# Ledger of designs, part 12: VH-VL binders against Small ribosomal subunit protein bS1c (rps1)

Target 1, 263 residues: Small ribosomal subunit protein bS1c (rps1), of Porphyra purpurea (Red seaweed) (Ulva purpurea) (p51345)
Amino acid sequence: MTKNNESFTHRNFAAVLQKYKYDLNLGDIVAGTIFSFELNGVLVDIGTPVSAYLPIQEVSSNQELNNFNSLNINDTREFFLLDYNVESRQLILSIRRLEYIRAWKRIRQLLAEDSLLDVRIKGFNKGGMIVNLEGISGFVPNSHLNNFSKNTSSTNKFIKLKLLNVEEKSNNLILSHRRALIAQASSNLIVGNIIEGVINQITPYGLFIKAGNLKGLVHISEINVKQVERIPSQFKIGDTIKAVIIHVDKKQGRLSLSMKHLK

## First folded at step 4 (VH-VL)

Design q14 (framework fv_flanvotumab)
Fold by ESMFold2-Fast, scan of step 4:
Structure q14 (fold): chain C 263 residues (1-263), chain A 122 residues (1-122), chain B 108 residues (1-108)
Amino acid sequence: as target 1 above (263 residues)
Amino acid sequence: QVQLVQSGSELKKPGASVKISCKASGYTFTDYAMNWVRQAPGQGLESMGWINTYTGNPTYAQGFTGRFVFSMDTSVSTAYLQISSLKAEDTAIYYCARGYYDFWSGYAFDIWGQGTLVTVSS
Amino acid sequence: EIVLTQSPATLSLSPGERATLSCRASQSVSSYLAWYQQKPGQAPRLLIYDASNRATGIPARFSGSGSGTDFTLTISSLEPEDFAVYYCQQYSNWPPYTFGQGTKLEIK
């Protein structure tokens, strides 16, 4: 990690910390107790001789909610150490920045878990659907909006989505409705159900079928073929078929299928 | 020993045709799909499509229909790529590659031919 | 139709260093992603398939991770023979099985 050139304010902050023998750095998460309200912010005791200040604009990521109604004298909570104000000789704290950091940590965990999410719809543009997840804006491209109409007023309604890509550096959160539908279908895969898929490969021992993100095999013993006809004479790659699930490997998304007794 | 051996380099004039061979050995030819990949000078890999070696049926990627033909001869374990009406933009190295054909592992290309350089110039 | 974007285009490192190469898909490919190595004048060589499975004969220093749209190829400690071009490929969709544009790993 490279450090940026220090500003005058940051150099003064370092000098103050050295004078008082504290190992605090900008960007640290500190515990503090609110002890006084002022017109445009609150004073916080973080255990240093230097006062800490939480400006009203740093109370919430939603500017409409920047007020002190949720804060009380003697409340103790965590704050992000944002800056040092030379004029007032105060450390500047943020709840807004801390919420942002935690939201991105949560989003990364949700991506790693490949979670099926209930996400709030904010609106639409030419390229897709705008959503909000954990306070962070996200986007569902049109190519990942399966069976969803832009002409429907759906603002503030919930939709089940899966994360496709997240990158905090570019403030990029991409989600998919199509992936969510596939995941929901997968959770309902049970022996005896009929699925529809496309023949992807034909082999001497059977047919390989793709149904979305799932792979299935119809073993030659599970195909009703005329005894004198070989498999390649009855099927071709790209053919759509219906088959009954006879075995499910949920973790791998692998299916054993049968075409017997279908009419 | 599993290997794919391709035919030698070709120098052709615009409008001519070329037929590249890819001979498989060391495995049962019909158990694996044969894929074709193009690499133009200084560029990356471009998938052209594949042929099912059990059925003989080819599948072409968009942009590789019409002038390009995948075929095979099971008796000699050989796949073929034919390009008709050659254009300057067809100048490239053409690779054949075996699609790893396992129900559980998908279509990754585990064995590759050495490549055939096709140069189209007047 | 699925576009794979690899980053960085060029990565300059020294032998013994750790290399991390990225591949992002324009839509989910689940785990149906492979990594290939290509040296000048040679055919590509399969390194990783199904996102994280090492191909036969590939050294343990190569590992793959990721699912959905974000994938990473890691080389834990670079050897001189590892300086090459690396490609990712998806095979989740109906053909074409598209490749990324490649990352060139070069000596610093």
Scores: ipSAE 0.000, ipTM 0.401, lowest interface PAE 13.6, mean pLDDT 79

Design q15 (framework fv_flanvotumab)
Fold by ESMFold2-Fast, scan of step 4:
Structure q15 (fold): chain C 263 residues (1-263), chain A 121 residues (1-121), chain B 108 residues (1-108)
Amino acid sequence: as target 1 above (263 residues)
Amino acid sequence: QVQLVQSGSELKKPGASVKISCKASGYTFTDYAMNWVRQAPGQGLESMGWINTYTGNPTYAQGFTGRFVFSMDTSVSTAYLQISSLKAEDTAIYYCARYYDFWSGPAFDIWGQGTLVTVSS
Amino acid sequence: EIVLTQSPATLSLSPGERATLSCRASQSVSSYLAWYQQKPGQAPRLLIYDASNRATGIPARFSGSGSGTDFTLTISSLEPEDFAVYYCQQYSNWPPYTFGQGTKLEIK
């Protein structure tokens, strides 16, 4: 048994537009004027003989903002043409969808411009920081938080971040605090300059150094050490050291340091 | 694509010298340290040390100082291992391997195919 | 020098079975341990680093666990391509970053 899976709404919508000779398609952005409020939506004049309707659920992506407080009779604005309701014979409009499309277009522009962004902190989980940019949820992995403490209460405050990756189809927005910190300090980060910092972490392959709000690595090959001694026996967390900047990776937000040029 | 390509097999007499090359492609040569590992016939893997590809500074494991020299040429993205005064005990496959990255431990994520050095009379 | 001892020396199993390989260090290496796979005539391939982190491109059936002196590599369901020699490596000390002697995984 074959079952037909056809969109009856699409056929009816096309027929209505054809009858009145309008060149409108679902997905179009249309200008409209609000002329009446109903219990669960508003009526909009978009210049067609058929009614257009904005449901309350389509006013905002934020449930608390799904109300008519921001809308007034005779307001003219842009709407996204969502659908055609066969039962009520009305075109269905959305502000929510239009704002979503514009937000993603803006996010892609911000990524291309490599901009420093003021982003709102929404909370934290085991893997990192949850943020909101232009109404879209984003995530800053712990590896990109650069000295951010899990005990710091910063919910609803702003933080300077840079975008790492964006993908609308997967609804994926990844940002970096580490990249933002390097960008803000880049005028002072010159290869060959000496920087003073505090040992923050000791590993068998090197020392992680905290220099102000920046994190750098002195790799084991860049330390003057005795062959029979391990790093932990020669250095302690909290020790102050001087090192030469040998590389600044702005893309990854990494600072590489050397102690071999110091005596 | 990311790969390391080593020079071909060598057959040498005791007392001779050999220079093995390891050419990197598909990534920025100076962003990763280059490690050298040897494997004698029927034996396991043995780390010899590494070279910092950004600074050119080599670091040798104990037992590999003197006769062994790590070097590099950034213009051709190539690392080199030179062994002088070859002994029968130097017979092994020699591998180059890149450090995962400078922010990870010395776990080796990309390896060369290996160069067999045979030292016999 | 830290000595790594792998057991068993040879493990004989069939495709579809679970493999468990052990690596024991002569002194604590914390979590600074990696696992490699080597097939005949080929260079080693990184599987696991920092005791439990799976390397890029490594199938989910491979997992690592342990800390201190006792470490385990687990292959949840063996594929034909998994029959090879496996090495553990520690990097908690200055060079050399010592390797275990290897465990040969062979078809039963």
Scores: ipSAE 0.012, ipTM 0.474, lowest interface PAE 8.5, mean pLDDT 81

Design q16 (framework fv_umesolerbart)
Fold by ESMFold2-Fast, scan of step 4:
Structure q16 (fold): chain C 263 residues (1-263), chain A 124 residues (1-124), chain B 107 residues (1-107)
Amino acid sequence: as target 1 above (263 residues)
Amino acid sequence: EVQLVESGGDLVQPGGSLRLSCAASGFTFSDYYMNWVRQAPGKGLEWVSYISSSGSTIYYADSVKGRFTISRDNAKKSLYLQMTSLRAEDTAVYYCARGTYYDFWSGPGAFDIWGQGTLVTVSS
Amino acid sequence: EIVMTQSPATLSVSPGERATLSCRASQSVSSYLAWYQQKPGQAPRRLIYGASTRATGIPARFSGSGSGTEFTLTISSLQSEDFAIYYCQQYNNWPYTFGGGTKVEIK
């Protein structure tokens, strides 16, 4: 059963704005001047005959900053036009939504530019590193984190990363430290070049090699096959080796190496 | 347009020999591991042989060891399978398959590109 | 050699339904497991590699999961073009081995 609906519609809101001859729509960015503080928000003059109100929960995307300390009477700034409250006849403004929209626009631009980014470390969990970029939470999977230089006490420090994937709808950012390291060394990463590194990890599938700040793999079948010995009996962690770069995967941050045909 | 085209399949008598070829185009052949995979009529897939990008590392299924020889010519962008002492159970469609360039994250031997196959029939 | 066992041998499903295919290895293959689709008269097509990584161009309705000895391929909303035989393959150990296949057919 449905009795009645008292919700304000977008059409009704447009009609109110047309009455006052303003070309304003929900979702617009408007300039306004703060003129009064209330218990749960502030009153803003956006040049309309109806009042505009900024609720305290709409002050910032950072909950620690959901207070009035960053706002002063006569401050003039931009606001996102969020809603219209029928009961109070007030336009509802948001700084939080505006910050969110601008952050995602910037992130899409950074992804398109394939930019090298300074990103804040928030912490670690079992699967990787938690970071923050432009106020948006992100994640660096262990597979894209430099295992050779991982830190346990690096919270609030910055690290160079590249965006791997983004999805605004799910508020997800996936980033890569390995892609950033490859980007920083790209002039020296040419297929056919020899690099020298140290064995950092031995697995049944091959060797992980640390060459400066770069991570590479020598697959088991790219090791000299004339020997009948298993990988663990031929090498030990800390051994220095030379290898040829046979593939550079810039998108995944992967460096593949071969020890075949090397002395 | 990445492509693999097999040829050489024929009817052959038990104990006979046959050479299969696979011509690669649209990619840098010398960067990839290559494989032969076969499928008997109405049966599942069976891996036959592997050869590294340089040709120096080779592996065979136990059923064909000592009878089949895999080889490649990177200059000609071609893969070969020389089959000897053929048996009735070698009757199958033989596929040429490109191995995913191997590293620790993707692993070796996952086959991203396949030819359409060439039929080998071993019968009297 | 590592023996790969697929179940069920045949799965009867209606379009729009979820299909779940199982693949078990006789020994651990870590995450070195691939899934292929084969239609009658055609070569196999790689769907998944590394147990869970979808190959380029493969629709999002296909997903892979598992590690060690037990693996699953899921088709979240079966389309008409998805009726085919599906094979799993381990590439952890020599010789490489395939499962016997699961035939997905129209109910």
Scores: ipSAE 0.000, ipTM 0.385, lowest interface PAE 16.7, mean pLDDT 79

Design q17 (framework fv_umesolerbart)
Fold by ESMFold2-Fast, scan of step 4:
Order: sequence, then structure tokens, then C-alpha cells
Structure q17 (fold): chain C 263 residues (1-263), chain A 123 residues (1-123), chain B 107 residues (1-107)
Amino acid sequence: as target 1 above (263 residues)
Amino acid sequence: EVQLVESGGDLVQPGGSLRLSCAASGFTFSDYYMNWVRQAPGKGLEWVSYISSSGSTIYYADSVKGRFTISRDNAKKSLYLQMTSLRAEDTAVYYCARGYYDFWSGPGAFDIWGQGTLVTVSS
Amino acid sequence: EIVMTQSPATLSVSPGERATLSCRASQSVSSYLAWYQQKPGQAPRRLIYGASTRATGIPARFSGSGSGTEFTLTISSLQSEDFAIYYCQQYNNWPYTFGGGTKVEIK
């Protein structure tokens, strides 16, 4: 049934459970009552004949909060059954692991709801912005980061973001600021509507238009080309133009615009 | 796998005509602008022509304007270069090259190239 | 048209050494500059675009810098597979133009 790759500790734990006919497995969430504080952890009664122990490093994922201030003798709460210590003959409990599991459940719900999220900024690197959501590390790629691509004193501030992708096995989240900006924009951002904006960038491929907090692209094929067909000679950065929305990519936070057939 | 494959290169007499093709696979062809770039034997790269993703915007190098016609068929995922009034100076390996415009990060120049097809114009 | 000038025409270096290639535009091309590598009998391969953005799959030893009219491609620790001809290209103005190329060869 199982390959001969069980750890020695897990085999011993299974033998103890079989001897006492208890239905407890590593990874279970168990209710326990705190009955004693020790130097490096607390003793918990989970209804088994063997003692359960909560090490101080398993109290929180935040090292500053690895203390017993939130714990009281005779309090009953939930714990994650992390391991079995053969030498001490104790079940090892974790609050840190339990909070991790609950945080990922919350994140999946937020992703399913396509929610606007207040996310804490941790810092920046060459590829983008590092953030923290519910204790889980996240990343906003530069391509999804509007007006925040510079390293500034924004650390520890909150920013409105949307989840783009989640990878629980790698303990990582990918988020987007531009998608959040699109979501916060007027519900009138629909195909066929005319928007007014300022030329922010001129390229051989088209014009980037800034409309409030949004950025749209007028591809050169969507510009009413004059006889000379030279974009730089027709437009200047800072010019105000009107364009029709021809596509809204809500998932990626992109606007495609057209100046053709516009009077 | 993203791939571009050129075909149609041949030996042609001066004043002759030739049609080059470029077949695309492994990506959504209609999302990308396309280019032809040539390279004469032992010489550097020379840009020849551009066509937008929809086919509505076209540009040519002065050396080929009026003689070459770029076109595309998005349903067939193919790019073409119709060459007329060929000159000895048009002798080169012709590459098709894919260009893109990432909305937030900007244009990426030519990210994918074909292997090239040799056009020889001589008497 | 914008003329792209590469220097030197030929650069002789030993494996493990740093190679620095220059590209100059006759007028500003902003950051719309790309670098390509070409080996004999092969199509060019994009290394850098946007003057400093490394293309996917390109080793970290390749880096680009510059803006406006002066651009540099640096190979920090040259490997045997890096001996090739390198071309810069501006894609800011029509027509698009390439530099004449720099041949990187074994010293």
C-alpha cells in the first residue's frame, strides 16, 4: 500500500495510534486545551494518552509574534497536528501551519470572487513589486504595475490590487495593479464608448493614451493615417485626443482604442 | 513551439518576379505585426517591409518601394512578399520576423525569426 | 533615415573576459533599440530589446544599457558559444535600421 519510504517517526506514530485505536492522522485539525507553559512551548490536551506540545516557533509565521501572549491556561482552541516526536513521546502541534492553511482558503475565495484587495507593500526588485496578502508572499510584475514601477518609500503601505494567479505549492501569488485600476474605473468602460485622454507615449506601433488612471493603446492600424503616414509628425506627447474603446481585457487590465471613423 | 518557415527563394533573371511565403505556427498569427528583413551575402541586415497585425498598415524600405508588395492571410497564418523588377542588388537571404507590442511593457522588436530563403538575381 | 553605427567592427577577446559593444544612432531613438546575435548560416536571435530588457532565455551575462543616441551591449564573462556577429537595431522611426554589425572573435 505504501512504499518503504515512511520516516521512522511516522511508522512509530502509526503503531501508537493502532495500539490505542485512535483515528488521528498527521495533518488533522484537532481541538485542544492548554494546560501548562514550558520554556520553549506549551502542553496541550487533545484527548489522547500521549501529550501534545506546541513549540514557540509554531505559534506564528511572524517571528515578532512567536510568544505566548495570546494563549491562556484552560483555553480550548484548534491546532494543526504537525508531527510526532519519538524521543519526547509527544504529538507536535502548530498554530502557524493552521493559519497558513486558513490564509490559502481565504485567498482562493478572494480569487473566485475576483475581489479588489488591500495588499501590503513589502518592497521592490528589478522584476516588480513584492507584497504580502494574509501572510502569504506575492508579486506584482512590472508589466502589471501602473505608476509604481519606481523604487520609492512605499514600503509598508497598502495598495489596491487584484489576484492574477495563485500557486499554493510554491507559496506564491501573482497580482495586478492595472487590473485593479480597470475594475475601479467607471462601469461605462465598454466597447463602443468614446474616451478622452492624453498622449503619454508615441511609438512606431501606435500611441499610448493616459485617461485618468487608465492606459490605452491606439495601434497604428487604428489611426486615421494621413498621406504622409508618419505618427511622430502628426502627434505630440501631451496632446489630448478622443478614441473609441474597441477592446477591454478585464483579466489583464488592457484597453485597446481606435481613432478610425472618429469625427 | 513558435515557428516561422520561409519558402519561395530561387534564381531569377534581372527584371524578373518572385513570390516569397512565410508560414507561421505555434502562436496566434493575427495578434502580431510581421516584417521582412534581408541579408546580402557577407553583408549586414537590412529591413525590407512591415505589415500590421490586421494588414491595414504597411511600410517599405525606399530601395524596394514600388517593386515589392507585402501581404498577409491571417486565416492561413501566412505572410507574403511579392517581388517584381528584381535587380542584382536584391540578392539576399530573406527572413520573415515576428514583432509584437506588449501593451504595458511596450514593443519588443523582432522576437522570432525564420531560417531564411535565398533569392539570387543574376544573368 | 536614422543611421546606426556599431563599433568596433571586430572585437577580439578571450573566453572569460568582458566584451563591450557600442551602437550609436544619428538621432535619438529613445529606448527603442534591440540587440541581435547571429552565427554563420543561422538566423539572428534577439538578445535585448527596449535598450536594457533581456529577452526570455537569454543568459544573465548579456546586458544592455543606454538611451537616446548611445547604446552598449555588455557580455560579462564571454563563453565559447558567444563568438558571433552582433547587430543593433532601432525601431523608433520608419524605416527601421540596423547597425553594420560587430564581429566578436577569439583572441
Scores: ipSAE 0.000, ipTM 0.428, lowest interface PAE 15.0, mean pLDDT 80

Design q18 (framework fv_umesolerbart)
Fold by ESMFold2-Fast, scan of step 4:
Structure q18 (fold): chain C 263 residues (1-263), chain A 121 residues (1-121), chain B 107 residues (1-107)
Amino acid sequence: as target 1 above (263 residues)
Amino acid sequence: EVQLVESGGDLVQPGGSLRLSCAASGFTFSDYYMNWVRQAPGKGLEWVSYISSSGSTIYYADSVKGRFTISRDNAKKSLYLQMTSLRAEDTAVYYCARDYYDFWSGYFDYWGQGTLVTVSS
Amino acid sequence: EIVMTQSPATLSVSPGERATLSCRASQSVSSYLAWYQQKPGQAPRRLIYGASTRATGIPARFSGSGSGTEFTLTISSLQSEDFAIYYCQQYNNWPYTFGGGTKVEIK
């Protein structure tokens, strides 16, 4: 029978530290000085008589960077206190976890500042685009891609996005290309300006218009009232139209357009 | 100020007919979509019918199709609901509601006070 | 038609407490979802449209969230005047449909 009951618990770790009269807890950020390289990790002096060890897999959140090239003997830096290994009697440190915590702090700041972000494209699935921001995976739903091309030639390129939703506990970032396009074009998106676009969709509520990289709606009330009787008979998908911007929804990345005052 | 005032609610026998009116003021009536929404005593809201600003596009709830007719007179700034073959289940307060003039059209920004229709013997 | 389901049917809360009301659509309505407040003997009053946009004149304690099929109306610090029935409505598909309502009672 396999036994998983030999791993150190948080309660046991507190008892070990209290025995040696140190005020350290799992999850603490500790300063340490690198003093030795081993085959699979690095020995670190954090000021305790209990040994501290940084495993090679805890050097970086990027697996390609899990090596010792960025570390030097006698370097002092911050580490996350990840675990205690009962068998080896070593405190286990992490740079990967520390970088993760700091990345999430940066992401919360970027959300608060409503920043335009340069985000790396990782790939695509049926529901949208998979991206990476500061080592954290994110997702751009198809509804927020605004006609973005889905192909492998886009992989590993950068795209400007804005954060829609963040949830650290579920490790989830939802982003929008549509909001980023509106933000980038804001100087040219002035209520009263005329834009030119192509009819992309005809609905009972009006016409969806594709204007370059932007989407807008000419609501049925904003088509000449005396001529709006049969929208599908008056307009065809692919027709080019001119419309006046009457509202810019920067939060949702949408344009409201009018065709009433064009003659 | 925007005002919608319903009238025409009455006690009517099953199988009877009744015409409701909604008088609009304080806005350009001909620029707005209009709706009828009803509420049976002690029950929730039920959408009944929609009419476009020109009157050319009309939709009905399945429960009233073939029995109710929505219409409007933009010159008189009035919305109408002609009800025929009335049933006990049509007993409700009938509200006139203005559709919002925006991309989010379909939510109702102004409602009248309602007019009570009672279908009973 | 799209069926809108609200829960709970009745919610009893003390003044100053947070009230959370749920609205579920049988299929996606995107963000075309509105919330209305109705007090006894009165016509409904608009609160939220586009799932999360507060209507003009509506106090900041009212907030809406959600998209697709799951929507929430939150009243962050309930006042005595907030005793009412709250309805959600989808306007993405014909026919327009309303939820059955949630009655908020102040204890």
Scores: ipSAE 0.000, ipTM 0.369, lowest interface PAE 18.4, mean pLDDT 79

Design q19 (framework fv_umesolerbart)
Fold by ESMFold2-Fast, scan of step 4:
Structure q19 (fold): chain C 263 residues (1-263), chain A 122 residues (1-122), chain B 107 residues (1-107)
Amino acid sequence: as target 1 above (263 residues)
Amino acid sequence: EVQLVESGGDLVQPGGSLRLSCAASGFTFSDYYMNWVRQAPGKGLEWVSYISSSGSTIYYADSVKGRFTISRDNAKKSLYLQMTSLRAEDTAVYYCARGYYDFWSGPAFDIWGQGTLVTVSS
Amino acid sequence: EIVMTQSPATLSVSPGERATLSCRASQSVSSYLAWYQQKPGQAPRRLIYGASTRATGIPARFSGSGSGTEFTLTISSLQSEDFAIYYCQQYNNWPYTFGGGTKVEIK
């Protein structure tokens, strides 16, 4: 061994904890009692012989709340064990990281429950809408912003959304407005029910129908018109039609419609 | 496990009749549009018939129109092809194929059965 | 009916090479075109739909392109399991129609 100061490693941290007979690891959630305020952080007693320190930057994920106003001497609460500072011989704690872990636990629960969520709008980019759910950034692609303009001035307002995809490793949430609209209308979106809508798009294989906040497809095979003329000569964008719901894809937020089942 | 299993293929004389069945499992059969596709020995694929998810819309290839009848039983999760007035040129492996209509997937055939051989000869 | 013409009828390539298969429609089918792979004694397997969308589970070496009347299936870095017959199919018009197939065989 040389007399030069060795940089902190997981091995060195484990050796220190083993010497003092503590079963603590980086990443653990520990209970601690606040016992002193310093200029740039808070000293916390977590039961170890070495000091535990909560830096001001680790008080909150919101930088405007990086102050000590929510903390009092003799408060006992949970902290995330973030690091060990070799030079100062202090265990480094975080509330910010603990908030992150708890937010992801809540997001997983919301996904499992297939919940209809009130989500805050943060802004828009070329690809869609940027939102925030439980402190985690999320994205609603333009293809899932059914009946919602990307140029709508709605920053800081709430919108009803459903989770479409979740990936903690990439810190990524994909959400859908289309799925939320279908969920909100679910009492009236039953196979066999009639809906009324307006032709929004004409394609070679069918008609896209806008019914309030919902969009459905009438495939060419589900139209009562004989195939003597092409669809564009028989229907016009803006025409009002009635159609029967033949399929509801609640998971993807899609409606399949038929005009052949009417009367 | 999404699966389609055809049955009913046999040797039959010209002018005869035969009924093919296709049993579906692993998915909600009543949500899907179904097709029959055939392939003569050593030849390419030929579309035969289409039936909508409810059974209300049916299309046939001109070569089989008036002779073949497609039907389905959503409760039994089964698709059928009733063949009459069979000809030597109807000799083929008959495949059951699933289509799905929504905003994204279209009617392209995503699941196929293993096929059942129909031989029409004297 | 719309006639689908595939070329070439037979394509001889070596493993690791690029294979390019063509499909032509007698009338525009927009992007409503699918590609299927069939090996001897097996049912067809869907590779591509919507002219360019790879089906779930299909390797990235398969890609589709084109619209209207001219379509291409490309297999980059051909592997031994890719030697098969490939069919294109239009689903824009009734009746649905298939191409005659392109047999990809080892050179």
Scores: ipSAE 0.000, ipTM 0.384, lowest interface PAE 17.9, mean pLDDT 79

Design q2 (framework fv_dusigitumab)
Fold by ESMFold2-Fast, scan of step 4:
Structure q2 (fold): chain C 263 residues (1-263), chain A 123 residues (1-123), chain B 111 residues (1-111)
Amino acid sequence: as target 1 above (263 residues)
Amino acid sequence: QVQLVQSGAEVKKPGASVKVSCKASGYTFTDYDINWVRQATGQGLEWMGWMNPYSGNTGYAQKFQGRVTMTRNTSISTAYMELSSLRSEDTAVYYCARGYYDFWSGPGAFDIWGQGTTVTVSS
Amino acid sequence: QSVLTQPPSVSAAPGQKVTISCSGSSSNIGNNYVSWYQQLPGTAPKLLIYDNNKRPSGIPDRFSGSKSGTSATLGITGLQTGDEADYYCGTWDSSLSAYWVFGGGTKLTVL
C-alpha cells in the first residue's frame, strides 16, 4: 500500500519538475526566502513558479521549537526539499530534516574519532537508557549499562558514553556505558595486571566477573579446573576472586581474564 | 548419538499457557546453553531466548520478555519453555537447540536441534 | 521483522554454483561470528557453517562461508537436487531488538 502511494506521488513530482525545466530532486538542499506566514506554515520563494511551503512541524527537530519565532519575512536560508504535495501543488520544505542530516554528519565524525562523549539522559525503559546526542535520540542497552541506577531523577543529567553502532538509514544510534568505562580506565587496565572482582554469573563456558563498574569473563580454559563439572564445587555467585587481565576488548568494552596465571 | 527430543504437539485456546519440553541425551546437559527458536507457518526463524542449564540463568528476546519462562531439570536432562497469554499469532513450530558458544559474541552457532513442537492457538 | 537481509529466493541447475548473501550492521555481523543453517521441507534446521567459515563434521566442503564488513555469504558449489531447501544466516546482536538474530531466509530451488 505504502509503496503504491509513494510511487504515484514521486511520478507526479517528476512531471512537474520536467514541465518547469528545473534540475530539482527530492533530497536537494535549496536556498529560499520566506515571503508569507500562514496558519500552519510559511511560504518560501525558492526561485520556481511552483510554490514552496515550510510546515510548522518541519521548523525544528526539537518539537518545543516548532513555532515561527525564529523566522521572519525576507529571511533567506537553506531548506531540505522534502516532498511534493499533490493536493496543494506545493513543494514541501524542511529545516528539521536539514538539521537531522547535519547532526548525523557530526555523529559519523564522532564515531570516526572514537570519542568519549557527554550524552544527555532522556529517560529509561525496560530495555535500557534513552539518551540524546546532537539532537538525535539514542539508546544504551542494559547489557552495556554497567552499574547505573534507573530512575527519573537522572533525566537531563549527563553520562560518559561511547558510540557502539550508528546507522542513519535505520535511525539506529546505539551507545555503550561499558565501552566508555573501559576507555576511561584503559591506562589502569594493563595486560598482566591482577584485578579483583565478584562472580556475577556462572556458566559451563566460564565465569562472568564484576570488578567495580567493569565486567569481565574468565573462560573455562582459563580456570584451574580439570573438568568443566568441577566449577560448581569451587565457585559461588557473590564470591570474590582475583584474576589476571589477558585481553582488553576496547570495541565491545569487555575484559578477558585468567585464573590460570595466578599463584 | 547426541540429540534433543521435544514433547508432542499442543493445541491451546487464546489466553492459555503452553510448556514445551526438550530432553537432551548423548552429552553432558550442563555443558551447553539451550536456545529456543520458533517458526510460524511459511515464516522464518525467530529466536526467543537462551537458558544455561548449569546456572539456570536466562536471556530473552525483548518481544517475549514478560511472557516467556525458560527453565530446566538437571536430574532428567530436560529444558522447558513456557509461553503465557497465548495469541493466534503464537501458532508456530517451537524448536530447542544446543548453543555452541562464541567466546565474545555469546551463544552463536546451534549445532544440535530438536525435532520441533507444533503449537496451535485457536479459538 | 528480520534484522538480517537475505534474498528471498535463488535458483540454479544441478552442478552449478550459487551464493546467498546476508546483510546486517556493525552491531551484529560486523562485530560477531556468523552461522548458516539448512532447513529441508518439514524438518528442523541443520548447522552448515559456524564461526563465519568453519564446517561441522559431516558437512561437505562444497558448502563454504565468508564474511566481509557487515555482510556474510554462503557459497554452494556442485549443486545437487538434495540441496533444495531454505537457508538462514544467524548471528549475535548487541542492539535493543534481540540478543540473537536470524536472516529472513532464502529458498533455494534446484532446476
Scores: ipSAE 0.000, ipTM 0.370, lowest interface PAE 18.5, mean pLDDT 79

